# Ledger of designs, part 49: VH-VL binders against o46895

Target 1, 223 residues: o46895
Amino acid sequence: MGSNKIKNLVQYEIQDFVSLNKMDTKSHDSLNLNVSKKSRYLLHRVLTNQLINNRSGNACTKTRSEVEGGGKKPWKQKGTGNARAGSSNSPLWKGGGVTFGPKPRTFSNKTNKKERLLALTTALYLKSNNTKVINLDNLDFTNLKTRDLVIKCSNLIENYKKDQKILFVAEPTASGLWRYVKNISNVDLIYTTGLDLKKILQAHHIIFTCKALNDVKEVFNEQ
Short names: E, the ipSAE of ESMFold2; O, the ipSAE of OpenDDE; V2, 0.75 times the mean of E and O plus 0.25 times the DockQ between their complexes.

## First folded at step 26 (VH-VL; framework fv_izeltabart)

Design y5 (at its last look DockQ between E and O 0.01; V2 from the best seeds 0.00; counts 0 for: pae O 14.1 > 2, placed apart)
Fold by OpenDDE, look of step 26:
Structure y5 (fold): chain C 223 residues (1-223), chain A 125 residues (1-125), chain B 111 residues (1-111)
Amino acid sequence: as target 1 above (223 residues)
Amino acid sequence: EVQLVESGGGLVKPGGSLRLSCAASGFTFDDYYMHWVRQAPGKGLEWVGEIYSSGSWTDYNEKFKSRFTISLDNSKNTLYLQMGSLRAEDTAVYYCARQSFTLEFWGPTSYFDSWGQGTTVTVSS
Amino acid sequence: DIVMTQSPDSLAVSLGERATISCKASQSVDYSGSSYMNWYQQKPGQPPKLLIYDASNRATGIPARFSGSGSGTDFTLTISSLEPEDFATYYCQQSSNWPYTFGQGTKLEIK
């Protein structure tokens, strides 16, 4: 069976975030993505592993030795008519410790680096039609309001709806963007240093910065 | 021999719910993608959705994602399609289909090698 | 969504003659040298039956008179010499992108 892994060139439209209403000459950029159309299993596996790894594992119950109190035998061993009891903290009693209850643990499931990268590239390919690239070079973050960002997004994305999830992918140095997106419920921001498969798959629309796109190119060219 | 038998079809009123079943024999659902495909009377075929790996993975046609749910019962070797908020346009024969594959790193092949006989769903007032 | 368009909608052909059905995709369905295009046959009251997978491969048990060809966006199903059992509706289907989509069907009738 021939290799189902292919390299696809995806073209993105670059828009100036400041002048979204101007019919200016749109520039284009491209990204080479290794993809497999049959890799649904891979996507699922990588996503599942990511979810497993994101588990905090902090669930904790107290054993009989960890429950406060006890130490005194509730009653004498014989002659009371009651069942034998050694401690009031016994798991047999209300308010006692929990036997075999959850304890803090680490959830980890190792994912192959190549598999993860392939899943990411495949996911980005699947979202390619809903991906745009923006130029932030002329954007003044000092005078930008959150409302303005929403308006710009509405203009940038065709058929924008407030219930649709928008994922911004930015370079790590674009720290100013977080300040404006943090209060928008349907907008999320990730950095190129931490590409999140789950976020990519959940997004209805993806918006790259020009610099972020370049960072991603460098990472994917290593494949 | 691979056999798929759909059941659960019938007459239902608009806004109602219906659960379809597909009993599989001759194979287990393990490592297979199972699909639902429907066909309106005198019309073509429409992909509804898929499920894989004992229900761990599901994907839907966006048209049905809010109303339909696909699930598996491995103990019964049965595939299900739960339909809600049914409309007249949902009137169709519903087929379960198996996607043929070889379990490899790159995933399964993408064609339907086995089909059930279908079960008819009629949505009418 | 990838739109699959078959032509013609109906085709009348005599026994023993060649039948050709076309399927056009709104975008390429090719990947890594393979075309994710399948053909199905459906008779009245029966489910679809797989004929051709990956554009040109015959499914198990399918007679040699059935052949598929094409790549990219243009595909063809050919029946070299029609037999009485071949009169049915034929569907093309793409598996390149989700959702999977089918052509509208071509009804092959006896002339």
Scores: ipSAE 0.000, ipTM 0.475, lowest interface PAE 14.1, mean pLDDT 84
Fold by ESMFold2, look of step 26:
Structure y5 (fold): chain C 223 residues (1-223), chain A 125 residues (1-125), chain B 111 residues (1-111)
Amino acid sequence: as target 1 above (223 residues)
Amino acid sequence: EVQLVESGGGLVKPGGSLRLSCAASGFTFDDYYMHWVRQAPGKGLEWVGEIYSSGSWTDYNEKFKSRFTISLDNSKNTLYLQMGSLRAEDTAVYYCARQSFTLEFWGPTSYFDSWGQGTTVTVSS
Amino acid sequence: DIVMTQSPDSLAVSLGERATISCKASQSVDYSGSSYMNWYQQKPGQPPKLLIYDASNRATGIPARFSGSGSGTDFTLTISSLEPEDFATYYCQQSSNWPYTFGQGTKLEIK
């Protein structure tokens, strides 16, 4: 995978979330993103693995309770008509039996980490034209209402539609933002300590805090 | 209903340039790869390249990457192919095609689910 | 590049009979447990139309007489009982690795 990647510089204009006007001086920041040349296959593999891991407890319970015969219990996933993609022919699939169920991914942890990181940077690059960076330093959470947050998002994002999904990416110390985001069905939040490929891919718009962008630079420098 | 309409084809001299357009309707480019595929007269299909809906990701068939540029304009829901240094071998029908990158569990599909009618480029003196 | 070779280049078959088209890839098109082989139909003056995706899945609106099979490097498109509208050129296409490549085409003609 590392031989099939391209490093790309992405520039962002930093905006003040409170005023929603452009800053009196132009402020910019940038992110170097490694991008896989085989992006669709990488994203599919990493996303599929993420979804399978979320279901491991349920699959283990089913296997222990029933006899399934010789390897006919593939992990099922819902899809958009591409039902054979990865699930029935997955390398994680070992064949059936009443004794064994899904196992943790201990054998390939280092390989999976590099692939997850490349998938994350690839996904962020693919979303770069719909990504904004904001300064939250002046936001007063004590007087902020959920409706006010929606209005600020609608003014920040050009051609915003209410049914579009917005993903905030924030530093772990920005806990005040979560209290308001949790009440808005089309807005979600992840922290730089828990970047999530599915949420990044689902987002129509991504909003980084300035501090989160700096955290992400450190996380991605290990590629 | 999904529709893709190519335009901008025509007769051009060798060494010339041409910009093809593909107007999309019935969907927005969100979560899609858009592609160009060409077909020379009496020949098979040849993949030219792709762009992901954000406009930041492109891949090209190596044969074209020095001369062709794929771009898109989300405000106009339009895909572009800028062709330069055209040669007689570039004479073909050029199709735009859609490949899904859905938000469902399986991610992008690996096939072209919608095609335009094509626009003809002829490169000759 | 993965070279896709179809066999035969042309095929003459009577209405109601079975047609079989083969596609061989120069290397495996399997990736992450799936076979990334697609089949398209093209009539003169028209764009390609998706028939089969991921080796064996019929696209929406494609009649049951079309079926695909195979894995790895060897794939087959089968039309179980030919109809007049099935006479066209058929292409296989791999999307396992960049660049995406198509077979040279198989022209299906009425005998």
Scores: ipSAE 0.006, ipTM 0.489, lowest interface PAE 10.8, mean pLDDT 75
ESMFold2 (binder alone), look of step 26: mean pLDDT 88; pTM 0.912

Design y6 (at its last look DockQ between E and O 0.02; V2 from the best seeds 0.00; counts 0 for: pae O 9.8 > 2, placed apart)
Fold by OpenDDE, look of step 26:
Structure y6 (fold): chain C 223 residues (1-223), chain A 125 residues (1-125), chain B 111 residues (1-111)
Amino acid sequence: as target 1 above (223 residues)
Amino acid sequence: EVQLVESGGGLVKPGGSLRLSCAASGFTFDDYYMHWVRQAPGKGLEWVGEIYSSGSWTDYNEKFKSRFTISLDNSKNTLYLQMGSLRAEDTAVYYCARQSFTLYDWGPGYYFDSWGQGTTVTVSS
Amino acid sequence: DIVMTQSPDSLAVSLGERATISCKASQSVDYSGSSYMNWYQQKPGQPPKLLIYDASNRATGIPARFSGSGSGTDFTLTISSLEPEDFATYYCQQSSDWPYTFGQGTKLEIK
């Protein structure tokens, strides 16, 4: 009888990102991931909350009291043949205020930390088959061109397509990588300090640095 | 003291609509999942749906998803269940319940720690 | 959906005696040593009251005579010595997967 929640050991192949030569000695690493068997609900919940929290809430309309002008009765109460009117700023008039319109507000949904972590681990597990781990130790960022990065990605990822989203997950100290990733439309970069469930789920391919993988391991093992 | 008080129940004809309310006191809806659970006469309990944090997220039993809507009014600290296209089989006592949890390393375990007294809905021609 | 099946449907027990109610789940509700099974008590005209959460933890204010046990798919609620106020209907509920589901209930009656 299968548990709805399972722990999975995912193994990753570590590849040198400099050469990406098939003849290079490859090492392996692993990550333990807690996974919900029926994870759709959890993922949806956490993702929805993330999206809600990202809302700016700045939509604003002016009420009749906030619209400039008015204050004077447009016409006398009787004898004009017109309907009675108290102000030109009435929501009944063109250019008037808006009744029950949007006002600035804060959107916030607090997600349980453990639920969030479970969602992240589940998401990473679901993407495990499309996840690569790379070693950047020998990569010179000073001489790297954006084009070179694309070429490297194309060599690293089987059946690479330009329309597929690639997510780099790096350690916070790998700041140089951002300079080259930012100009590639289908490539995004996040750091281990800010794992983003949405980005993980949207990614077709995920690329971890060795250090990033270790950071994630520490975070997940501390649970 | 945590208190939940349901209201809005009554007699309604098939095909009709009804809005139930659950007024909460002693706590705010912040950080809690609120649920509706119903019980047909002489029958067991059936989960209807849940809402979380200011009404921004909801989930339903598939059986009710097309007919029922759960919402919150934070200013009134009140939970709502809007029911449409009511059927005879919808006759039941409707309970609002607060979900609490225990945190484990792998995630939370959930349970209903507080219930209202329930409000009776009768659907009859 | 996880189907919860209680047994028996009704149970007649004398005061001071031990009562045992079983709940079986169609799927395991366990993970990492925890079981996501809850028990509720319901008296006529009253809402359900939480008794046990996560298979074996007594809720606040629940007497020690109530205990929960079990794992996987098989769970048991035990009342060691029945008191007059214990005659009610008891429900098991799984929180392992959505939708949440309840057992059909077990009515505990005085013998």
Scores: ipSAE 0.016, ipTM 0.487, lowest interface PAE 9.8, mean pLDDT 85
Fold by ESMFold2, look of step 26:
Structure y6 (fold): chain C 223 residues (1-223), chain A 125 residues (1-125), chain B 111 residues (1-111)
Amino acid sequence: as target 1 above (223 residues)
Amino acid sequence: EVQLVESGGGLVKPGGSLRLSCAASGFTFDDYYMHWVRQAPGKGLEWVGEIYSSGSWTDYNEKFKSRFTISLDNSKNTLYLQMGSLRAEDTAVYYCARQSFTLYDWGPGYYFDSWGQGTTVTVSS
Amino acid sequence: DIVMTQSPDSLAVSLGERATISCKASQSVDYSGSSYMNWYQQKPGQPPKLLIYDASNRATGIPARFSGSGSGTDFTLTISSLEPEDFATYYCQQSSDWPYTFGQGTKLEIK
């Protein structure tokens, strides 16, 4: 199904997240999205592979938002020496290790990178009527409350309903946004380094940051 | 409760045009593939085409592609089928149908879980 | 187009007996470990109703007497211990490639 593609230009109005109701300054940006003509087959195949791969955990991906393991222990442990066992979060050189051969993934289906990228661009096109781009440069996270974020989302999204899911797509350096999003049940966040087909499809509304949009232009331009 | 209500059917002469509507309620319209399926008198079901409501993606059975257009209005939760250059063989009951979206069952859903009652189109002199 | 052929075209069965309906696709409808085959029931004057999706999964509210099986090109709908409300026309449908296609239907009648 990778041979049946159509390129589509999608234009987005960039909105200042702070001053949504003023409309004093507007600019636009766009994505050139490859879209599969057989989108349902492609999306199902890639999504099924993602769900199968995630069933047994990700082999090369961090599962925590930040690595917080390996707390420091004082060496001065009353002169009894190093009596701890299994307290290190480092996988490097544990005593008495037992190695097993590779475990096969019995229900895994492989998806190549080209097919995954086509699925992501296809999904973004299908969601384009419910996608907004915002500029966060003027947002002061130090005085932002979770309720204020919800209100700003409701003002950004025309005909917003409380039960609708909102997905933010942000650049990897936008850690300030995650701190507020994580506590809102109908709002989720992904980074441009880890675009997630399932979350894109589940979202009723998608909100890119301007920087995230620029990040994905480079990624999608390579394929 | 999910409800789909078709309207706009009737008697038309060959070569005429007709627009069918499907009013949807009880679900978030823009997250679904919506479909038109028809059934000629005493015959089986025939898929006409689809639209993904949030992205305006459409696809058609090639048999109808030049004469039929599927569109929607998300603000009214309404699906449309514009039919032109109608022929006697287009006489059928026309159903709108919702494709289920079931991510937790390993996919977005590729089956029609909700159907309207249909609207009848008769093409006759 | 993927041609879906049902057997038989009609079937007469007594109440409480078993009915078996076959559906054969002109090419495989399997992709990535899933079979994209669905079954619908239709009564006169009513729209179709989903019974079975992805070959073997019962839709919400469908009684356990309905079951589906098969893979690749060969699929079967089985109705154990028929009840009066089960006399209807049954359609198989593939959703693996466009255009989506239906079988010609199997009319299930009381013997």
Scores: ipSAE 0.046, ipTM 0.567, lowest interface PAE 7.6, mean pLDDT 76
ESMFold2 (binder alone), look of step 26: mean pLDDT 88; pTM 0.918

